# Designs tried in a protein design chat: VHH binders against Rho GTPase-activating protein gacW (gacW). Part 8

Target 1, 182 residues: Rho GTPase-activating protein gacW (gacW), of Dictyostelium discoideum (Social amoeba) (q54g18r699to880)
Amino acid sequence: VTLTDKAQINASTIELPPLVSRSIDLLMEQGISSVGIFRTCASATALKKIKTRFEAGEDIDLKAENVDVDTVAGVLKSYFRELPNPIFPENLHEYFFQAMRQSSNEEIIQSLKDIIDQLSPLECKMIKKLFHLLHLISLEKDVNMMSPENIAICWAPTFFRSFASELLPINSFMIVNYFDIF
Short names: E, the ipSAE of ESMFold2; O, the ipSAE of OpenDDE; V2, 0.75 times the mean of E and O plus 0.25 times the DockQ between their complexes.

## First folded at step 1 (VHH)

Design e07 (framework vhh_8ghr_2)
Fold by ESMFold2-Fast, scan of step 1:
Structure e07 (fold): chain B 182 residues (1-182), chain A 121 residues (1-121)
Amino acid sequence: as target 1 above (182 residues)
Amino acid sequence: EVQLVESGGGLVQPGGSLRLSCAASGFTISDYYAIGWVRRAPGKGEELVARISWSGGSTSYADSVKGRFTISADISKNTAYLQMNSLRVEDTAVYYCARDSYGEYLPFDYWGQGTLVTVSS
């Protein structure tokens, strides 16, 4: 041990955008068992209103305002969809294909850890928190109808663009194996 | 100017311990994705020994050093460390500290000068 009182890497020193952190926190509390979460379309008007308020720097308490779960899910997915650069950079997509071709789960997990480790600190923190939410949703699939595969169908276009269909299995794998990868 | 400076290398007997330090200047280590330790022994290729990434403090290790080496960081001192225990003759190498910037395809964009570790009876 070489760390001091301030030496530990504290994930909370890297602040997520409030839109991301507050949306995920609400969904973890209230959205896990929601039928068709991320698949069900929110009101376009409600989604735009909340998104615009976050973008204006407004301090929004989603829970106190009783914001609809599907609206919050839509805002979160819209944020990642509309990033100027994809959360998984396009130049890393070949490494996801290489990960899929590994023979053992242990090798796939290590390959994925290596890919995730190439993201910026902010991107890694966002992706870790997002996949934790997606994993928790997948555990309630009998209630919410959102298996790892169904979640991957909703998110793969955002993560992998033109490779969405081809990388769907690795996206599902990441949701299932969250605790081993992130 | 971006700089990584290793220290703590030296001569040690088999079974001994050393702690390597990597002091960063010209940037803040937590503003970049990861710091890695890479070693090169005479006549061998480069081996990534350990990495520490800043989100949640995740770490990874080469199979050859798992259970013996521990990577850590002190963000307030802008310094990364490699604690090396139960050292073996085959751990003899020049150890480099390297910076990984923002998830680029080539993960290490800056390297230190290296510090020599010699494990000899």
Scores: ipSAE 0.000, ipTM 0.086, lowest interface PAE 21.7, mean pLDDT 81

Design e08 (framework vhh_8ghr_2)
Fold by ESMFold2-Fast, scan of step 1:
Structure e08 (fold): chain B 182 residues (1-182), chain A 121 residues (1-121)
Amino acid sequence: as target 1 above (182 residues)
Amino acid sequence: EVQLVESGGGLVQPGGSLRLSCAASGFTFSSEYAIGWVRRAPGKGEELVARIYPSGGDTSYADSVKGRFTISADISKNTAYLQMNSLRVEDTAVYYCARWDYSGEYGLDYWGQGTLVTVSS
């Protein structure tokens, strides 16, 4: 059973948190070409208000309420940052380092798939949708100034809860090779 | 308002030295914030050069600059520095000062405008 098979099986039973799904959907619609998306932050007050409302179970229409792109991006990052365990916990870091030491892209991709396969079904579904967004943002780098490397600088500390520079090329590889990995 | 303002860039010869400064305003240096330097050369991606937790003193460096560059912070001046020694042509880039809020809400959350470093004869 591969990560693809697991994701398909679980798609019928697992629903993403509304904060995650609605934030990603808005950013896919409005945020792809936003200069410095995920690099710049909106008001902490605005971010806290929206986050609190999602946590209270409010049915928030981010588009209808004209919530700005940077606030939505901040809410999404905050969600992943505040998870009890990071998406890629420290016990997986050595496997990521070993994966990147392989000589071919095919071997690196397979090793990354194997690591992701250790995540829960919900985590797999969330990260697949999130990396799809990050991949789309990276394709517009000439407009938004957010290359895969720049996105990695913004997101690697959140994904790994580590500032180790060795994690940056891993994160950028995953963004670039989204369709092969996820 | 939170701001990071870089200074100290310029033209130097190979083997020379340069010191970049990053003046922070709108927040106080603390262990929950990491301050770092990211560089971008034309046609290349961004590279995290160096990072420091100002209050803790913990530092990290890219392999390409280890032993040549030193990051430091002066908490009383709310300013971070990058001392660049033994400069090479390949160090030519725009250098950005950046902040990370490690405490929970954000990863990298603020960037400066950048300062150009050119290493040439």
Scores: ipSAE 0.000, ipTM 0.263, lowest interface PAE 12.3, mean pLDDT 82

Design e09 (framework vhh_8ghr_2)
Fold by ESMFold2-Fast, scan of step 1:
Structure e09 (fold): chain B 182 residues (1-182), chain A 122 residues (1-122)
Amino acid sequence: as target 1 above (182 residues)
Amino acid sequence: EVQLVESGGGLVQPGGSLRLSCAASGFSISSGYDIGWVRRAPGKGEELVARISPSGGYTSYADSVKGRFTISADISKNTAYLQMNSLRVEDTAVYYCATEYWDSSGYPLDVWGQGTLVTVSS
């Protein structure tokens, strides 16, 4: 065990915000086959109601309260959209572009891993769990109509706070290659 | 049922300003749909220049317009706006208001307005 290994062990005990962890857990159970998940919008009123309750520190059981899948998806996406800094801040964007210019998939994957490792332990844990959900959704694209490309359209502007067209295939690549990157 | 109508385009000199409006009908912009401004110049592809989530107040911009353009929404008027400052000749394009709307069957439905022409020239 090295100092690096000890730091990684400590990081693994970090708890996700309840809004994030409970939303992802519900969506993994109920949302993977939902047609247009993350693209189909819930009412603003329903989304704000649940979001406000989480922000107030309320212990919400989304399953017991029968909160609809699209409302939960909207709450989760809204959380990442309103972060003071995006998960992939602008100073990392050139590293993402450079990663994608590599000649082999193995090199691209390693470069993306190196970028992800620059995030805080909490951010790494959140994004790993979120991309696991997005990967599972993409596997059911023939049922849910949410290809990696469609998921990237929904999420890339939230992750990167940018409309650079080059970011869409990067997001798609990360969804497809989840197990190799995260 | 769902419609977007743009207005406010015109001819301006470089360095000038214009404000575009996007009036929504058949749906409420407070319903959680993102509204974007997409432009298309002759011989060029489409570029998404700005996006807003009216109910959440979140905004994002293309690198080409950051610091010059501001997107906003007025829920009570069911209208989104694009304030364009420090206009450049390369901003000349037809500007479309668009929303990402999924119908009840879950298939993507892009709703676009008719477009409004912005010409920046001396």
Scores: ipSAE 0.000, ipTM 0.148, lowest interface PAE 15.2, mean pLDDT 80

Design e10 (framework vhh_8ghr_2; at its last look DockQ between E and O 0.04; V2 from the best seeds 0.00; counts 0 for: pae E 20.0 > 2, unsure alone 63.2 < 65, placed apart)
Fold by OpenDDE, look of step 2:
Structure e10 (fold): chain B 182 residues (1-182), chain A 121 residues (1-121)
Amino acid sequence: as target 1 above (182 residues)
Amino acid sequence: EVQLVESGGGLVQPGGSLRLSCAASGFTFSSYWSIGWVRRAPGKGEELVARISDSGGSTSYADSVKGRFTISADISKNTAYLQMNSLRVEDTAVYYCARDYYESGLAFDYWGQGTLVTVSS
């Protein structure tokens, strides 16, 4: 096993936080066709209740408890928003800007792959799973009214914070080109 | 917690056979899922080797393994399999089991730890 292979194996064995994994799983199952997913405001109370339980170490069965997709979506987004640093930290933002200046999609994709490789294995696994969800949601845009652009608008502040507006195009691009990037 | 655990990898001679298993936990196989075997050879990128979907009982294979590999699943055991026959040196890779719960046909949301398959004389 090469060092690269070992790294891949290690990354694959990393467990996601239950909040992240359970939320994304639920949304993949029930949230893809939800109109305005990630746009609609969930109950703050409901959101806090669920978050508190996850933070307490509870492995919540969101489906069994019939937790609404908007609440789950809010919980998921809140998790990333409340990270000490944005999942795409500021030290990488310049590289995102450089990626946007590339002349071909292939070059942009390669640049983005290189950027993503700078993240920790856990972060890589999280964003991969998250962007998979976002991509799937985007595919159902005619039903849920969430285009890649709309999704990007919803998540960009969480992903990039101060540079959310400027990096909207690349955020949308990552959603659309998920398969090639991740 | 969703988990995929591969097993069955090892050293085999060219022309030999090997059967990989992927035991799934934390979710149950249903008509709303697909399971894929993805391999990564040394110095090469990932290659989707085979995929099985219960929605139509359909299977798909990479051209490189067609006629030699067979993907299957035992729902009662929540386990997927990859039967590999007529193995070649170029089949040497780490083999991963992965879940596509939404059957997007694109990427996978959960991966196993991988199992090494080495084909060598």
Scores: ipSAE 0.000, ipTM 0.198, lowest interface PAE 14.5, mean pLDDT 88
Fold by ESMFold2, look of step 2:
Structure e10 (fold): chain B 182 residues (1-182), chain A 121 residues (1-121)
Amino acid sequence: as target 1 above (182 residues)
Amino acid sequence: EVQLVESGGGLVQPGGSLRLSCAASGFTFSSYWSIGWVRRAPGKGEELVARISDSGGSTSYADSVKGRFTISADISKNTAYLQMNSLRVEDTAVYYCARDYYESGLAFDYWGQGTLVTVSS
């Protein structure tokens, strides 16, 4: 019997960095209701301690150590800020602007999907997981005070490495339409 | 229209077994959508007991039910199942089938009406 005659498990072989996967998992469990998540400053001392341990190769169980939500949020944001290349590099920005000029939401969504497909498999896996978290946070805006627009203010400079105001509505659109784009 | 319909609840003795069904319509199992079983006992919060996604490729369980409960899916019937074995009195709850985004246990957007499971001598 061949592999095509058996049920197959389709699993990605790409491993997320432990910092990214552990942080997002904890924030999905404990952070969605946190007022001002990603906007509120965390303790610089706590951030440095956690970052140093991850950089030394430790796979930290953040939940078991009861690391506070704002520290985890700060660690996650700093990871993306400190990437050698931004997750959405400058050569893609004009494609993002062009996507938003389409006349229907369906066309905008398809154009954004096409841009996302140009990212590496690791980048795609990371942003799928991260934008899932951002979407969930936006659904609880009445509790946490983080609308899609507020989340975009906090994250667009990190994602695009740019303060261009035109990127804010793009980021918020991707947060709102997560299920259709990613 | 997304719909979830639970069935299979009832009264059972401790140590007994039940099989719950969740018939889904308006969507199919995929890499974006999964089915979770969430239970709520009187005066308790909600507990995600099991989840299945990717046409049965990914499953997870609460520690309280590992080794006793098994979640599965029949893609041809668009139905998820929860096999509950070695039932205990503390398993008494209303069991809800819910649609969840893949890899999340906290983002349920559609719920069934629930099916009561009572474990009692």
Scores: ipSAE 0.000, ipTM 0.093, lowest interface PAE 20.0, mean pLDDT 81
Fold by ESMFold2-Fast, scan of step 1:
Order: sequence, then structure tokens, then C-alpha cells
Structure e10 (fold): chain B 182 residues (1-182), chain A 121 residues (1-121)
Amino acid sequence: as target 1 above (182 residues)
Amino acid sequence: EVQLVESGGGLVQPGGSLRLSCAASGFTFSSYWSIGWVRRAPGKGEELVARISDSGGSTSYADSVKGRFTISADISKNTAYLQMNSLRVEDTAVYYCARDYYESGLAFDYWGQGTLVTVSS
């Protein structure tokens, strides 16, 4: 019983999938100012090749191999899109609608924190690291053309599936208010 | 896997013509998507110059290109085109083919790499 709870108790020791951690690290270093990041299409061949190698358990050094920024961005987005269960589970989507209907930013922030607290430790670590990247990209919008709204347009289908259009505003809000929410 | 690949850009003199092509893969133009051509020149913002509905029945153009540019699509080839006539120096920009999931203005979720169009004497 207690053994099954050790991962939850020691959440700080949980490791991210290498595809996720290495992609985000590369993009934080090289991708923040890239024009149209997450929006600009990668080569489908290059994307599939890198993704397949990660899935095979290869120890890939994206920086040493000079993997293209758009390819790395495409691999990361594809990973989240293809999760068996969305990173924000569908049963939580109604709570995002409820958050959007709150009267103050402080209430919206608290509602979002409550939603995130329902994620598993691994999901919480992944989404926190991802939104940190998205927030940093949004700060460079005058250089990269990727405002919070443009980032939300690219990511909302991955996060919210069929509710992507309706939940665009809350997705944008989360990017802007990263430090208050995560 | 969504991919958009532009071709047909290049150098042309004022008054000349160019035809841009956008080859799409990983989705079809029928029923779900609109396709737009967006341009960007250094020091200028992004401008949607032309849009076509996924069924080919509806087109729209920016005032700056109205009457000079024509957008079309070949559904069987999954390819969109931008025919650019009477080109002007101010048409110089990188032209992007973009897919619109949202049908809401400039809200395009995938863009190609872009193709450079330079109008100069």
C-alpha cells in the first residue's frame, strides 16, 4: 500500500520522458526567439525519424546532432497530441469552462491551480515545464511573432481536443500567468 | 503529420506575375479547413492576403491585393495556389501558406516555411 504511494510522496525524484525533457531544454536554449516556433511546419521525414528514435529508447543529444528547432518543436507537440489520454484529461475540461466564467483574475488563477492539482505528479511536472517554455516564448513575441494567443492557437487542439476553440482564451491566460498558476 | 510546403517564389520586376503553390499533406482541404496566404516583410506585421474555404466556394482578399491576386485550390492534388498579377514593390515579402482550424481571421495553427517574393527593378 505504502509502496504504491512512494512515487507520490517523493514527486521530486520523478523523471520526465527523455523526449519531453530534452526537447524542452533544447528549445529553451535555441528556440525562444525562433520566428513562428510551434507554428512553422517541420519536415515530416525529419520529425518522424527523431520521434521514432526516442520511442526506441535511443540516447539522443539533440544539440550535438544540430537537430532543427522546428523539428524539435514538432516532436514535442506530436508527443502531447498523441498521448492516449490528453495531458488535461477530458473530465477536467468542464472545470476550464468554469474557470473562464469567474469574475476576477485571482479567482481564475485559483480555479486553474485546483485543476492542475488533480494531475498526476508526472503530468504536473510535464505541464509545468512545458508552460514555462511557452511563457518564455511569449515574452519574445516582438521577435518570434508568437504571442500568447498565437501559442494558444497552436497548442489548444493538443490540450483540449474538440474544445480547442472555446478554451483558447483560458489557454492564452495560462501562458501569460505562468508564475501565478504553476 | 501536417506539412505545408510553398513553392514558386522568386525575383520579378514591377508589373510582373508569379504563381505560388502550397502542397499540403497530413490533412485534406475538403470539409474541415480553410487555407490562407499570409505575408510578412521585415518591419511590417503579418498580413492575410487571401483565404479560400476548404470546399473552394468562398474566397476573400485583403484590400491591398484585391483584383490583382487570385486564390484557388485543387482538391484532388491537395494543393492551393496564389496567382499574383500586376506585382508592386510593396508586395515584396515572405509568403506563407497557412491552415486555419478556427476560421477566425489570422488564427492559423500550421504555416509552411515560407517562400520569398522580391519585386524589384
Scores: ipSAE 0.243, ipTM 0.658, lowest interface PAE 4.3, mean pLDDT 86
ESMFold2 (binder alone), look of step 2: mean pLDDT 79; pTM 0.803

Design e11 (framework vhh_8ghr_2)
Fold by ESMFold2-Fast, scan of step 1:
Structure e11 (fold): chain B 182 residues (1-182), chain A 122 residues (1-122)
Amino acid sequence: as target 1 above (182 residues)
Amino acid sequence: EVQLVESGGGLVQPGGSLRLSCAASGFTFSDYYSIGWVRRAPGKGEELVARISPSGGSTSYADSVKGRFTISADISKNTAYLQMNSLRVEDTAVYYCAKTYEDWLGYGMDVWGQGTLVTVSS
């Protein structure tokens, strides 16, 4: 059973996997001004340890344990990379290309909303919370050195696999225009 | 600003050689980064052809290119290279430089360049 499957079993409320929700919450509080957030590599051993504990269902307080910000960022990115089904399935990638070809921001925004609307409620909730974090990081670019483009470069392979380079501009657009899209 | 920029692609005849370069900015290869070269031919998926761990100096290659391609990095210049020898028509692809990482599941990639086209044809 995957963490995503466990969350989907809860029919009364749509809850994010604890790994996702707690990682994003810590990063919003402590990580948005961290230089090179998501770019800087964490210790592979530290990342594996934390991720394994979450997967075992352990109740981890990342703040109380003073877990390194880059380790938390690495755990979060690894989670999305390893999803059984990519967060943006390959069959939706043509729609991202179509969105990029539109001339007006309003048309691009509407196309992106239509794509997001095709995701499951859990997937939609996860990406909304993730892109909110990425947007907040981009606002601090003069401090953290992570522009929307730099964030997009770090995340595009995880979101778009084979089309990472081609879809980098739309990924950057989504980070900048978070409040209009999500 | 985290960026990788590839150069050195072009048209070459079978049996020829090319050297690709990857210039990094906004980060250094001496960090926890492993650098890889990934290629994508029309209608095919991504293939990781070569990887170097600059801090450790270890290299790895796909079976399809082993013995023909050599990856290297100049830490002082923050530049990675892919020397491609004995090129075959099957090596025709867009070549991307990527920041890689290794975890308990194998190799992942999370920073890509724009790519450089290599065409092997008469």
Scores: ipSAE 0.000, ipTM 0.117, lowest interface PAE 17.8, mean pLDDT 80

Design e12 (framework vhh_8ghr_2)
Fold by ESMFold2-Fast, scan of step 1:
Structure e12 (fold): chain B 182 residues (1-182), chain A 120 residues (1-120)
Amino acid sequence: as target 1 above (182 residues)
Amino acid sequence: EVQLVESGGGLVQPGGSLRLSCAASGFTISSDYYIGWVRRAPGKGEELVARISSSGGSTSYADSVKGRFTISADISKNTAYLQMNSLRVEDTAVYYCARSPWYDEGFDYWGQGTLVTVSS
């Protein structure tokens, strides 16, 4: 399945949840070179406190409050982990496996674009911003030790829940090829 | 600066026990690091004996010591341990404590080593 010229994406008018947008913005500013970002253990108490405050609708300035990078990373990951359905639900997994079996990078990229187009506009905006962060982290792998493969190991269970190990290569591909896919 | 300091080596008879300690300074033992025990016997190569994730739980052992040695960590003391039971003459070696990041099998910091001699 290909994207149509008639697809209406009003992503520019959609507001991301503050937890998602503010966490990603802080991590882009302060977390890109952090060793083991997303793998490093956050304080469970600090993570729960910040997450609960966001869920209560509190207007949190993560930078002004000097919230620890690993706590922010943990909050962001926890948000996606606790979604009622994973961001890439099981009904899409067959399409990811089909994408992995394509012969050319261009065909894999087009398959991934077709999968992403099946998500809601809010989900599309969230994953575009998230994968941009993951891509930037992967570029600093010699400093932060977070290769695309290592990022995929941390995030695939959250993105897919089922078949996470089998889907590691396509998750890694999406991180590397961010600008071609999103 | 990161330092690992071993203690607890010595002379023991076959079948005896020793506990080695590795005191870490300059970093906090956490889930970000594996702590390993590597030994080098006279005239032999290096062998990774045991490894633990620093926040506890995940452990691995060489087949030569499995069931006899136990690795552990005390996060409050920032110290890792190797409990060695049923010692054999073949266990005679200098034992090194070493740190590896969770993402890499290679060790980035090493202790000075402690000698373990299992007498005939």
Scores: ipSAE 0.000, ipTM 0.116, lowest interface PAE 15.5, mean pLDDT 83

Design e13 (framework vhh_8ghr_2)
Fold by ESMFold2-Fast, scan of step 1:
Structure e13 (fold): chain B 182 residues (1-182), chain A 121 residues (1-121)
Amino acid sequence: as target 1 above (182 residues)
Amino acid sequence: EVQLVESGGGLVQPGGSLRLSCAASGFTFSSYYSIGWVRRAPGKGEELVARISPSGGSTSYADSVKGRFTISADISKNTAYLQMNSLRVEDTAVYYCARGFLWGKSEFDYWGQGTLVTVSS
């Protein structure tokens, strides 16, 4: 099987999955100051209803339907959690461990940039946009109560699966150092 | 280069069966993509008849084909299939294989060239 598209896809022309794009856009507009964003659970029934509609291929205008912030956050996180292959492939997890063991921030940043460079163009664009959202949320921590560490706790299981607890510090580092890495 | 190549179309009698194949290259079925079968009948617009997330196995069908058509994928061969049973005259159409995004609507970024299915006595 081919790992990803190689042809005419580049950062300027590649489109994100509509669920990802629409959810992040709504969260950037309405969610960055929301207390406990990604930590506060939405109604399980509300989340399941929206998720089932996306799974059926519906175009959902989340803003027009007034979907609440926590439901949108939950759907976005579920999307990445339930990908058949994690957004950070398991064969790259060893490189995240190696990055954590570097002796300077400059070396950690370069290691992370090298890892990101191994992702497909689509994966790179998705994680860049996602981490931009997570970085913006972390800047509002005094309002939303979501520090980089708190955000990392919510997202590490999605990114790193079985290594979530061990790679939590590097996840936090990536949120803080978004502009140096992406 | 992303490419989708359909095969298996042809002429069948009402009540017959056909299996369409869609061979994909340039991307992996185990990534962020779905595969759909879209048909365009003479005098009608486009209809998404079936969609699959190959690695996850989730499928969806148009009401017009539900219970008669089955979509499947062989990840090792990077090939999707549409098994069409109990064919009706109104199933006559050009059938396209198309790549979409996981959890996306009928917004497809790559299309095959299409294969003609004619259901007629």
Scores: ipSAE 0.010, ipTM 0.326, lowest interface PAE 9.9, mean pLDDT 83

Design e14 (framework vhh_8ghr_2)
Fold by ESMFold2-Fast, scan of step 1:
Structure e14 (fold): chain B 182 residues (1-182), chain A 120 residues (1-120)
Amino acid sequence: as target 1 above (182 residues)
Amino acid sequence: EVQLVESGGGLVQPGGSLRLSCAASGFTISSYWAIGWVRRAPGKGEELVARISGSGGSTSYADSVKGRFTISADISKNTAYLQMNSLRVEDTAVYYCARLYSHGPYFDYWGQGTLVTVSS
């Protein structure tokens, strides 16, 4: 087998960074119905403390330490915001715009799947798990006040490193159609 | 944009030394990201010969190279090095620099490869 084939084979066994995995797991358990999740700001000091510990190699039990939901949400969002390259880099933005101009939802979904397939295996695994969380939050919008549109306002600048308004409906479409796209 | 660019390959005689460099861009070696050196020779398959984790102090080596090869990183240059000593004919291979998740042998980005030939 070639090195490319070897890398492809390892995709299904990729482990997420502990900061990402632990944060999403806590938010799945405790954050789904939290009012204003990802919109409500945590203490910058509390956020930095937890983030620094993960970056030092600690496998933090967020639940046992009773870390508040907004701090965990802030840590997770900060991780993606501070990646060297955004999950959806600028060279992919035109493909997202073209995808959304297609005439049927089926065509839009297939185009978005094709774009996501261009990400690394680790990035695909991270974004799949993250959008699952975002989808679940959006289902509880009557309780948490976080519609797909509100989630997109909070997350699109982080995913795309861009404030282009065209990206907001793309992000919300991906949240709503999670099971068809990811 | 994640890129890994290797340099330093070449022809050496048995018992000689060579240092490979891997210049990384688009990410930083950290507690999440490690750099590994993978080699491949016709008929021998692929072998992860060395890795260095983002802590800078955590290294591991294949038994075939342990005691002869040393992996290191210069964080200021975002560059990893493979110092190869006491080279043997069987070390002849294309050497690839790769990014891997620091908690497992999971690779996502690869360099172009650099040829190392050990012959008299």
Scores: ipSAE 0.000, ipTM 0.145, lowest interface PAE 15.6, mean pLDDT 82

Design e15 (framework vhh_8ghr_2)
Fold by ESMFold2-Fast, scan of step 1:
Structure e15 (fold): chain B 182 residues (1-182), chain A 120 residues (1-120)
Amino acid sequence: as target 1 above (182 residues)
Amino acid sequence: EVQLVESGGGLVQPGGSLRLSCAASGFTFSKYYSIGWVRRAPGKGEELVARIYPSGGSTSYADSVKGRFTISADISKNTAYLQMNSLRVEDTAVYYCARDWLGSYPFDYWGQGTLVTVSS
């Protein structure tokens, strides 16, 4: 037997986990102008309930069920926070420090593109879609009070673990320069 | 280092049973992953026969195996199983254990495969 043809399970299009794709889609539609998004804590009970249902493989329509924005944001952030390995693998963290030490924005952008190119196709698709959401939220900072720096404060521990504080500036840079990097 | 190692394949007569095991290492069965059993027969494409979400216990099956195959997981042993009953000649295939991110495609890690032959 050989693994030379493509089956339905090896579709040519990479599909994101439903929790990730459906959460981001709802937040892009309903969450971009929400004050304190990702900073505001959701009900722990509501978050656990929705998260458990996704983890059980349930086909959840977040919009039809009127799941609130803060609960959806909490589920998405919790998913990335609780990954066994951070979405940016720890062996790549040194390269983020190297990117920060570059003198020009063009050099920083190229360094970040080189880091992103080292992710798996699934990881790349997930992080690209996530940063697109974070970028859109940052554009509405005068309404939602979530500047690129405030978003970076909320997400850096999830992306960089123990290096969150040191890598906060590059995290903020990636949010601002989404279209140049991803 | 993520590894999936299958065992339990072999030769059986039509109507017989086999239990396949998939031992996982380098990660823990958790809410982030589903485990699937995918088979490939000579001259046929790949078919996802069963999937399990180990933390929630949710399972799904291909129509060709419903009522005959049962997928299960032992979280404490970090091992998934495929119980195959009422085996048919057309079940002859290499069976692969595979992991994905909670129902995503494609599967990100695969085992080496184990051969199941159903013949008289």
Scores: ipSAE 0.000, ipTM 0.295, lowest interface PAE 11.9, mean pLDDT 84

